VH-VL binders against UPF0598 protein C8orf82 homolog. Designs and how they scored, part 3

Target 1, 218 residues: UPF0598 protein C8orf82 homolog, of Mus musculus (Mouse) (q8ve95)
Amino acid sequence: MWPPSGAVRNLALVLARSQRARTCSGVERVSYTQGQSPEPRTREYFYYVDHQGQLFLDDSKMKNFITCFKDLQFLVTFFSRLRPNHSGRYEASFPFLSLCGRERNFLRCEDRPVVFTHLLASDSESPRLSYCGGGEALAIPFEPARLLPLAANGRLYHPAPERAGGVGLVRSALAFELSACFEYGPSSPTVPSHVHWQGRRIALTMDLAPLLPAAPPP

## First folded at step 14 (VH-VL; from w3 with heavy chain Y107S)

Design x7
Fold by ESMFold2, fold request of step 15:
Structure x7 (fold): chain C 218 residues (1-218), chain A 123 residues (1-123), chain B 107 residues (1-107)
Amino acid sequence: as target 1 above (218 residues)
Amino acid sequence: QVQLVQPGAEVKKPGTSVKLSCKASGYTFTSYWMHWVRQAPGQGLEWIGEINPSGGYTNYNQKFKGRATLTVDKSTSTAYMELSSLRSEDTAVYYCAREPGWSGYRSYGMDVWGQGTLLTVSS
Amino acid sequence: DIVMTQSPDSLAMSLGERVTLNCKASQSVDTYVSWYQQKPGQSPKLLIYWASKRESGVPDRFSGSGSATDFTLTISSVQAEDVADYHCQQYKDYPLTFGQGTKLEIK
């Protein structure tokens, strides 16, 4: 883990700046109506994804496992078409957009829009991480060398599709399972140097750090 | 319990207007889009337009834009479709049909239909 | 407008036969296709959405397939109660459009 200290003043400022993109909704005073049609031939909906990879309508009063969207085909369609929001509408409050037929689906997120929930085929030579409830249809190759434990927030990250920001969050339950594979050096108790995977000792690249706004450069 | 109730028939003369009703019950009216679809005798289905009762947003088939007007009354859970400048070619059964008001959670498509109103336009 | 063309226009089948109904879109509609059953004198009933997903309460002898421009509704073993008109519909883009229908009858 990264302990906070007085030498971290610039990091705290960087963290505050990176959080502005996800928490600027009050500054814009954004308002919307689910199902609005501000122009012909379109419908607009507004969504939220939490740190567990559960998708909700943004204005849902209760957000938990019972109330999240679970339909596999919808989740696959939604997340497979996710891209940065460059529509000119709601860009600051909803950084991502999924175009699903007639629907313009805006997304904001607690951390990352991609949240890895399961490790598939973990004992094969080609294991995969699945995200956001999509099973094999929303899965990418697992790259253990590119796991990034971020001391500033205690979370674990992994490469994700570039269209969805290039980096995804590993859900806490899965991160806990994977953390058993980490090796720490004697002078580095909070940041692992290696991961042990399938009988191999693999040095962590840490190359994802620039993609996380608060992460220090390598 | 879920129902869309429409009157059975209406007869109108060419050049007049008609306002068809669709009374919803057994569900949350503002959580579903309401569509209007017509079917001329012996012919297929033709989409007229849709309305979101929550905000009153509408989308129309351009063939009917300028002649068709969709409205709702939330207090009575009733949708209306008004068609002006009637012609004999407007003789058809007019259906209302609901669709879930958000994507991904429910079935797509028009899952409940009214029984239709037969509109006859003749001199 | 996206034109949905159904074939055949009508057919008569024996009980228990496999029925294949076709629907072709004038441009790609991905999988945004639904199928409706309309029994004589009744309003349409949703059978299939997203090209292949069966609506709740629809018998499993009904199945849908296809993507892009070519879509099929299959009834694996026709029953007497399946006498109806069948309509495909795209909902990829406005206006929503239906095929002209296929009439299924029992011989």
Scores: ipSAE 0.337, ipTM 0.710, lowest interface PAE 4.5, mean pLDDT 86
Fold by OpenDDE, fold request of step 15:
Structure x7 (fold): chain C 218 residues (1-218), chain A 123 residues (1-123), chain B 107 residues (1-107)
Amino acid sequence: as target 1 above (218 residues)
Amino acid sequence: QVQLVQPGAEVKKPGTSVKLSCKASGYTFTSYWMHWVRQAPGQGLEWIGEINPSGGYTNYNQKFKGRATLTVDKSTSTAYMELSSLRSEDTAVYYCAREPGWSGYRSYGMDVWGQGTLLTVSS
Amino acid sequence: DIVMTQSPDSLAMSLGERVTLNCKASQSVDTYVSWYQQKPGQSPKLLIYWASKRESGVPDRFSGSGSATDFTLTISSVQAEDVADYHCQQYKDYPLTFGQGTKLEIK
C-alpha cells in the first residue's frame, strides 16, 4: 500500500500586481518633432488631453475649443485604441499610446486620458456615459453607484475602459449636474454617501478609490 | 492659393540620374508631408516615398531599392526627388503631393498635387 | 505589401445613372482609404478620405463607404464632368499603395 504522494499544489500566488492607474505625472519637456520617423515605416505624433476632454497637439500654442480636434472619426479611432504606453519611448512624458495604422500617437493628459463629457439618453434602462467627444461611439454604461467624488481635488471620477487606465475623469460641468443627485450624510458633509438615480437611493461603492493616487500627505 | 509647381518635362539617358523639383506656395511648407508618386503611361499610381520637411524624416517604397532620395529646401519651400540609375521603365509622370499631417487637423490623403513632371528615359 | 484591387477596370454609364466603384484590400486597412479622381491629362484630385469623408469642394453626389477590406465609391448621379480615372489608396501601412484604377466613361 504505497502512500499517496501528496501533490503539493504550488499555489502560484499570482501576485496581481495592482496596476496602479498610470497618472499623468510631471511633464519633463521632451524634445520631439511632430510626424517624426525614428524608425522606418512609422510616424510619431504627440497629443494632450485637457480636463474638459479636448484633444490637442501637445505643442499647440493655443489650446482651446478652436484648436482642439473635433473630427468624430479621428477621435473614435484615437481613443478606441488608447492603451498605456509600454513602447520604451516617451513613457514618462507620454504615459499613453494610441496605435493608429502606421502612426504612433503618444498622449499625455491633465488628469485622466478618458474624460467623460456627456450623459447620453438611452432608450435602454441605463444611460450611457460618453467621453472625449466621441459621442455614442465612445460611450460606456453609466454606473451611478461607482461614481467617486474625490475630496482631495474636488473632482468626480467614473469607471473607464481598462485599456485606458480603468478610471476616467468626469468633466466639471457634468460633475456639477450629477452632484445634484448626491446625498450627504451628517457624518461626512463633504463627501456624498449616496446618489439618487431614477428614483432609487444608491450607495456609492467607492471601489475606484484604490486606483487613484493617494492624496499627498498633509 | 495653395500650389505645388513642378517642371513640365525632363529627358534623360539610361544610367544617369535626375533631380526633380516641387516648389510649394500658399501654405506652411513644414507642416505637411510631401509625397512623391509616379504614373507610367496608361498605368496606375505608384507611391515612391514621403518626406517630413520639418525634420527631414523619410519613408520609401522599397521597390526603388534606394535609387530614390527625397530632400527639401526649407528656405525656398522646395521638395526634391532624385532618382538614380535611370531605366526606360522609369519613364513616367512624377507628381509631388501634399498630405495634411499635423497642421492642427487630421485630414488624411494627398489633398494638393503638383501638375507632374514627365520624365522620359531614352537612349 | 497591401494590395488594393479595384473593380471594374472600366465602365461606361449613361448620364444620371448611379455609379458604383469597388476597391478591395488584401488585408484589413480599417478605414484608412482615400479616393482620387484623375481627369485626362490632369493630376489626381482627392475626393474621399477616411473611407467616407468628402474633401472640401467635392460635390455631394460623391460618397464613400466601407471598412476593413471592402470599400465603395458611389456617384449618385453621374455627370459629364465625372469622366475620369478613379483611384483608391490605402494609407494604413507602408508602402502606401493604390489600386490599378477604374476608368469611367459616359455613353
Scores: ipSAE 0.892, ipTM 0.953, lowest interface PAE 0.5, mean pLDDT 93
Fold by ESMFold2, fold request of step 15:
Structure x7 (fold): chain C 218 residues (1-218), chain A 123 residues (1-123), chain B 107 residues (1-107)
Amino acid sequence: as target 1 above (218 residues)
Amino acid sequence: QVQLVQPGAEVKKPGTSVKLSCKASGYTFTSYWMHWVRQAPGQGLEWIGEINPSGGYTNYNQKFKGRATLTVDKSTSTAYMELSSLRSEDTAVYYCAREPGWSGYRSYGMDVWGQGTLLTVSS
Amino acid sequence: DIVMTQSPDSLAMSLGERVTLNCKASQSVDTYVSWYQQKPGQSPKLLIYWASKRESGVPDRFSGSGSATDFTLTISSVQAEDVADYHCQQYKDYPLTFGQGTKLEIK
């Protein structure tokens, strides 16, 4: 999609170290038992969200479209209650936490906890991006000027709710559809400079770049 | 075919203890919480507690703390509830009931119940 | 403990009537409410969870609604086989608690 750019990587590295948004990357081995109760009146569960926005139990042996959670009410409840993990438990491995009644639901991610999957009402004057299978119940205004193509990893990002990390990943299939709207300039042929949306030519702000950590090399 | 099988009746004297069993079949025993609920004659339902068979974690209704003990035997897929210092007001039908162990499973309720064991506590 | 109060204690209905059973929580339980049907001599059967989601295999005439503290179970056209006690239950917080039940009879 787009190759790495040194200028974008340098800005992201400097600001990410000083103003880093929480990431979902953690150690691959951590000891837990699904449904554990380390203290009275609490149940603990552990979840994983992939780069396609699919939610799984963290210890699920098979993680694909067939095995992901699909229940709309659960997904809306889970992601609506999502916040940074400040519980004092599993913070390094599970950066996010969803509190659902009796349940402390820890979340770690392949990339971001918010993954935009669909563009809703694309022909309206108020299009919206939905995330993580939540349809209109998990949707925010689409802001084409704030799309961030990150050269370091070839992925596309968009603003997300602050409580859920502030920046979300655009799923690759949706990013591919949106890439048809990108324009590249002669001074930056590797990263788009503008997006064409609903008859307008809009300069990309790149204002999300400082909030993303540096991507690891491929 | 999901089933929870309980013995039909137990008779005990006050001051003794009882250990009630609940044999599970037709599903993965360690993937579901097991609840114990009782119903005194002519009364409503009362939650006693729950156990996670995969790790043995329990939560109890404070009313029964110190008297009720929930355990499981994974090898036989059997849950147990022991109630000590029996009193006549412990006379009730005691149900076991399962609940899905992961958040977001379709049913958060107790989706399968045993037929209950009638415990009679009398002199 | 969260107290679940059901009303009425009992009622008698003609076949085909619409019936509404009420359940009130002593504090907000969001939508963490289930409804159970208990026919005479039988163990409870799950009808509704998350206040309004019908369990698989439950007839369409049963529906649930409500949030926070006020919940209802509606039977749109009561049938003879619906004679039972109906229990609401909250699972927002421990201990799990049930309402005292509503007994439904046919006139």
Scores: ipSAE 0.368, ipTM 0.718, lowest interface PAE 3.9, mean pLDDT 86
Fold by ESMFold2, fold request of step 15:
Structure x7 (fold): chain C 218 residues (1-218), chain A 123 residues (1-123), chain B 107 residues (1-107)
Amino acid sequence: as target 1 above (218 residues)
Amino acid sequence: QVQLVQPGAEVKKPGTSVKLSCKASGYTFTSYWMHWVRQAPGQGLEWIGEINPSGGYTNYNQKFKGRATLTVDKSTSTAYMELSSLRSEDTAVYYCAREPGWSGYRSYGMDVWGQGTLLTVSS
Amino acid sequence: DIVMTQSPDSLAMSLGERVTLNCKASQSVDTYVSWYQQKPGQSPKLLIYWASKRESGVPDRFSGSGSATDFTLTISSVQAEDVADYHCQQYKDYPLTFGQGTKLEIK
């Protein structure tokens, strides 16, 4: 099926490029060392955030609730300085950077760097969504009209700070709770058209869709 | 109403220190970074440093490291900048300015500034 | 430190004219640039962040552009209330640094 010939070898090179273009799920591991110093007085560290909003060192052998970072001061500092990685270093593998003084803290994500975990309510305030284990210190106003259910991957998204790309993932357990508020139309039997919130029927804007990829690979 | 309130003026002698205050109101103090920036008469803006009020993490302009100390009092929503070993070259207006944290949709930039404190250092 | 150099140092414009203020970085700062307006006797006010994004409440006549080392603040139709010093500021790397400022006056 792969006979050796000049024309077949050229076609194989074209197909190899096409195969790479067809999938980004096989991101190649880049080489690094935690605490490396590629230039004087600068240290580099590498982190990973999963779809549950749990933060780890990228090279941790075991990534679960027990091993994730939980310290509030650390999480607030890390995420409050997060920005798109335009440092010229590791941009393909680590799309985000938390800049803490002379430390470059690279971050890669299973989905989004912001993962909303809880809906915080107050007797006297509008509801807020907290993310990444930060409680009230890492929280934004809840905007039910801007919830984006994405049929291609079955996930739910919500606006997030611009520094995180403007969109964050709603953790599956929270997304399931919120799904009880959705209303579906005949034209969209698997994607809701409205959300019911605080006695109001609100049309979903879908304005976040351009900020997301079409679908993650399986 | 979001506001950062600073004293209008301070006069100090060379070799002494000063502790400038910045009282925040109208927002969640621990959700915003606080910056300190100075402006000498007729000159541009110079960044001194920043502090995260939630946990006290600081970054300093190396030019001021060892002389400037940034602190906060969360109970009074007040930021402080202490500058030691004062010289006449430290005569300037000193501003505090907040930067939106992860508690809002806006990103990057010092969106609210104090009125500034004029520090005069002279014999 | 990354040096931000603004030009011109000052200029005077007639009402309604288009004005362009320039800011050059000593090395690439990508799009990590903000612009501030400082009216006489007042504190700076944020106009533009991320090189080209307008802060809320800033009139549409203000726009920012540029990347890497060359950045521009444009006022499409200058008004009397625009008399101020304008500062650019980079935040790609520490320390955060400002340009020296450009003074805009009305003729």
Scores: ipSAE 0.010, ipTM 0.584, lowest interface PAE 8.9, mean pLDDT 83

Design x7
Fold by OpenDDE, fold request of step 15:
Structure x7 (fold): chain C 218 residues (1-218), chain A 123 residues (1-123), chain B 107 residues (1-107)
Amino acid sequence: as target 1 above (218 residues)
Amino acid sequence: QVQLVQPGAEVKKPGTSVKLSCKASGYTFTSYWMHWVRQAPGQGLEWIGEINPSGGYTNYNQKFKGRATLTVDKSTSTAYMELSSLRSEDTAVYYCAREPGWSGYRSYGMDVWGQGTLLTVSS
Amino acid sequence: DIVMTQSPDSLAMSLGERVTLNCKASQSVDTYVSWYQQKPGQSPKLLIYWASKRESGVPDRFSGSGSATDFTLTISSVQAEDVADYHCQQYKDYPLTFGQGTKLEIK
């Protein structure tokens, strides 16, 4: 009677690599040349997106409305293909990558790579949030319940496409507009608990909170 | 005025090399890609390669790899294409053309062309 | 390599007629297509980029359309000055490739 060989269930600890939302940390300036071709048949470009959702060349001396990219087709192409940078190149300095044809477009951001700029069709049953100047082509359904006001930095966040990190920044001007709809309770005067949208009182879910870096301890 | 100036013509023998020049003026030379394109008589356009004048980065059509060499002289804002081991089939008009790169214009094609250099390869 | 095929190879049109030039890519090139006009004895001139964007200084009668594999250059009302070879180009991938060209003549 040979004893049954105990099948050692190798518990493959699926190390759930907590996909820590790569924060656009101000990492050290890396050396690059715009339009470099480190490998044949490639061009690399380096971009920066600010808190207003404006896209710039990273090495632009002046970053303002005049110097930002405004071409709708380019912006749509760029941001629709945006993903976390796992290319093995510049991952620390440029945590996002957009592959556009023959181009590798490395992107760093001030806060989030997706910045919501406009609320579209606000009076409709299906309002949408547009981001990074892409108009209707770069827009997702607006989910008022999922708005996340962060007291630590005074910024407002909303769900974004998963491929682009899952969380987007609502630019200040739009955040201010939306804040008029917030309801503050007596117990928490700094963090809203509800939003009033289209005649409905909606509780904020705060479901995005775990995806944001914890505010540094005071 | 933005312009690319090329010599009018070159005549070479088979097996030799030619170095064609393209002098740029009226714009920031290092902010645009420079392309080389040729056109055989009565034929379509054929892309040879490109060079980034700021860093000297190049991409070549594999058809010309090993025979074509693209270079730039930043001090004179001049691009060069050297073609070696010339053959009769290399007889063509050779154009330099700029492409808006990283100066706010992205992927807009070749917006300025030289007048072309006629290369004749004959025994 | 991405092959760009233009059609027709040549056409003769009457003044004022609508001209349609086609360009087909062997694989999707998204909208990374440009059109060039080359008049006899001249260098190519950029007409259209991003498949549909007209270059500065190009007359309104020229328009580009298409996506993925099928592209069209349209001249709404052909003029005598439009006699030229027209070339489509893809710039999505290396090597950059051109169509064989379409020759436009006026009857």
Scores: ipSAE 0.891, ipTM 0.953, lowest interface PAE 0.5, mean pLDDT 93
Fold by OpenDDE, look of step 14:
Structure x7 (fold): chain C 218 residues (1-218), chain A 123 residues (1-123), chain B 107 residues (1-107)
Amino acid sequence: as target 1 above (218 residues)
Amino acid sequence: QVQLVQPGAEVKKPGTSVKLSCKASGYTFTSYWMHWVRQAPGQGLEWIGEINPSGGYTNYNQKFKGRATLTVDKSTSTAYMELSSLRSEDTAVYYCAREPGWSGYRSYGMDVWGQGTLLTVSS
Amino acid sequence: DIVMTQSPDSLAMSLGERVTLNCKASQSVDTYVSWYQQKPGQSPKLLIYWASKRESGVPDRFSGSGSATDFTLTISSVQAEDVADYHCQQYKDYPLTFGQGTKLEIK
């Protein structure tokens, strides 16, 4: 009667490293030169994206609609290649990186690197959210149930491409438009519980909440 | 007016060196990449290298095996290309050309060219 | 090195005809392609950048298209002043490389 060798299934707890969505709070002022080439056959550039989804050179003195990048091909190229910065360079100050040919484009942001600017085909069965001025080329399916209103800062968030951090900011103007569809319950007058979309009442899932930094304790 | 001005011609012997100049005017010299490109008689364009005038950063075509040296004088807004160990095959028109980089506009092209310098390498 | 191959090497066209110049990259260069016009005895002039963006001051008859490996410069209606060598260039990787050029003549 040979005793059954209990195969200890080592449940490799795949510690799902909660990829905390890297926040854009690069505090440390680092020195750089636009167009620097610290290594042969490379160019480095440094960018900033604001809460409106406008892209600037980081060292631009004026950051407004006039000085932002507007070229669609550039924006599409830039943001389609956006990833977390794991280059070993400027990771704290510029938490995102876009590799564009021979260029390393370092990016910091005011809130999120993906900023949703427009709802496309809102009357269709498959509306999309466009981001960072990329029009139809930079757009993802709109998921009204996954909208996350954050009471701590009064901002609205939506799922974004995972490669770009998984969470995007809805710019204020668009957030205001979408807020007209929100339903507030008596139990929580400040945070909506449902969204009315295309004649349907949809519960907000709040599934993005763990990905956002907890509001600083009061 | 935006201009890149080069000398018209240089004549050198094999084995010697030449330093070509490119004087920039009408724009912020330190906000554009400067390229050097040559064209042998009846041939296509060949990229030599680039320099960032702001920081002095350079990239070279390895074909020149270190014979090319790019420098800038910010005070005079002048770019230089030195080519050493000259050969008859180095006979060409040499152009300087600027590329918009960090001036708020990103274009992947050389938008302004000098008139070129004819370098003749002969015994 | 990325090799840019232009075709044809030369062509002669009649005034008003549509001209198509091709440029093929040895590997994908995405849209990092520029086109230059070089008139006889002159410096190159930028026509197209980002494969399809027309440089300021360039006539509307010039257009660029393509992605990855295959690129085209089109002149919708060739004019007498369009007699020149045309060069494509890639900016995807170092060293920067040009095509061998295409010579355009008028019949």
Scores: ipSAE 0.891, ipTM 0.953, lowest interface PAE 0.6, mean pLDDT 93

## First folded at step 15 (VH-VL)

Design y3
Fold by ESMFold2, look of step 15:
Structure y3 (fold): chain C 218 residues (1-218), chain A 124 residues (1-124), chain B 107 residues (1-107)
Amino acid sequence: as target 1 above (218 residues)
Amino acid sequence: QVQLVQPGAEVKKPGTSVKLSCKASGYTFTSYWMHWVRQAPGQGLEWIGEINPSGGYTNYNQKFKGRATLTVDKSTSTAYMELSSLRSEDTAVYYCAREPGWSSGYRSYGMDVWGQGTLLTVSS
Amino acid sequence: DIVMTQSPDSLAMSLGERVTLNCKASQSVDTYVSWYQQKPGQSPKLLIYWASKRESGVPDRFSGSGSATDFTLTISSVQAEDVADYHCQQYKDYPLTFGQGTKLEIK
């Protein structure tokens, strides 16, 4: 039987698997019931966040703009309480957990649990990136020098709160807008070396690269 | 239209049991928690417990655990609350109330639809 | 159990007046509070959840506020149809508990 623990098993016992530490989108099928209560005085729910930053029930048959959660208060509460899943339950399949009152809310994701969707106050000295539909309540300072374009998957990343994984995905529409600010080096035509922001030419630090381990994303 | 229909009244003797019904219509029964709440004469609202109709998971107010049993019949979209060892203090209006579902892409924690209530009278 | 204490127990108001109803929790319930209106002879009806979010179809004169332990329901301009008992309820932790209610009457 394939236990739900998520520990990497001996290759001789199971199909060889390679999973990122605390990865989203595990390869093992898990069994759960939305609203389950395996311990007294607790409700458990299971969620999924896509590469657009939209939050869904994990078992939603359709995952699109109609079926995603949009309530600001819920989204702010959910993502402000997000932390690595160390509960002893579903850790391999749901690397993140949001503890909301009576609820233990498990999260897995297509890429990162934080997905930046909007750039707020872009003309100011203090622009901010907002994520996951939370507006200013889920926003952090924009750090153009720390943008990480990753050639392997064509995606753009930015620092995120440590409790939520430390690195977040920039939604593709926003990444496309920001890509107009990139400058490429002479020896690397597919990987930018600098970003031009508010009249400044800023070298990309690439300091987030070690946080994105090489593994096939699901 | 979303509705929770309860019988208007029930009369029981002390020491007996009652099984109160709550017939749901107009929504997906298995996607919403069902709560039971009572209101004794001259008193406030008192939460009895909740049931998830999809998996049958229950949580009870400890005051009623051991006497109250919540069940559902998914084929008829009906929730039940059975209360045993009745005593005169159990005389109250008993409401069923739903909590918005987790399958709708919206999370709310209010009991948004209530039945009209069943008046249970426990007397000799 | 988390005790929800409402004040006042009752009040009488003139039409058009601003009403503030208070609810105090015995420990922090963050924003996990809802408010219900119970008109005479009727079952409760949800007004506010998440401390401040108005349920669909509830008139704009109703608003909720508060966090942690202190919560208020405000009716900005009382109408005749607002005669009811008002209950606050916490859902931070089990068992779910209600305040004892505040009775609102029109003078």
Scores: ipSAE 0.513, ipTM 0.772, lowest interface PAE 2.5, mean pLDDT 86
Fold by OpenDDE, look of step 15:
Structure y3 (fold): chain C 218 residues (1-218), chain A 124 residues (1-124), chain B 107 residues (1-107)
Amino acid sequence: as target 1 above (218 residues)
Amino acid sequence: QVQLVQPGAEVKKPGTSVKLSCKASGYTFTSYWMHWVRQAPGQGLEWIGEINPSGGYTNYNQKFKGRATLTVDKSTSTAYMELSSLRSEDTAVYYCAREPGWSSGYRSYGMDVWGQGTLLTVSS
Amino acid sequence: DIVMTQSPDSLAMSLGERVTLNCKASQSVDTYVSWYQQKPGQSPKLLIYWASKRESGVPDRFSGSGSATDFTLTISSVQAEDVADYHCQQYKDYPLTFGQGTKLEIK
């Protein structure tokens, strides 16, 4: 009576690699040429988004309001097609990719590729956050409860489209405006616990916190 | 003034090659894509290829089966299109045309400036 | 290859009339369409890009519309100077392709 060989079910722990929101911090200077065609029938361009939500060519010597892209149609086209870069090219340096027609637009960012710039219809029942200069065309519902103030860097975050990493930066000016609505408790003077929005006291969920890099230990 | 200047006409025999020039002036040559487009008599426009003067990157219409070669001379801001193995069907006006590129901080859209065209006649 | 088909092939219009030129793509080209005017014996001139954006210096009577596969160039009030061949182009994918052109004449 040979004992039944217990089939050790190798539970392949599919380590769900927590898709850590790819931080834009790929500092490795990669070599590229704007408008390169490494493959036939392709154009590659390289872009940078700053903390204000301004889009630049990555190799722009000056990155300011004058040199940023302002064309609404382009910005809408660009950011509406933004996705994580899984092209096998420049993934570390440019973690995002926007496919626009025959162009591959590689994007790196200072913080997040989605930067919320304006609160639209703030007095309405359905306020929206506009991002990256796209006006109404690049806007998502505002969720005040899901605002995430990050004490580590003093920045404010909000949910963003999942295709663009799921977390967006609220630019400083807008963050400052929104901060007027924050309630600080005595136990945490640096991190708000609530937001007052449209006459309601709303608890901050802090649900985005796991998606952000942990502050380096002091 | 932004200009693309082309020779007026070329006459070639079948089986030979021609190298057409397009001299650019009035703008930063390396900041725009240069396209070549031809138009046979009484026909529509046909795209031949494009070159990025910055880096010399090219894309071609496969219809030309490698007969077309696009080059640039940055020092003279001149684009060239060489067409080999000429046939009577290659008789056309050949245009160079620039396209604004993102690489220069300009938005990419249509071909905004055209040369006056070179009439290529291929005849025995 | 993406085929661009223009219609009509030719039309004759009276001065001041509204002109509508059509361009149909064999597949979706989003809004990556441009329109060119080519006067007799001249090089093409860009009129419209991104399907609806008017190039600088182009008169307001010219307008472009459309998305995906169907595009239109409209001249709100045709002028004598508008006698030309009109070409649509897609730049969504390689090779870049043009329509066969539409000839506009004045009666």
Scores: ipSAE 0.888, ipTM 0.952, lowest interface PAE 0.6, mean pLDDT 93

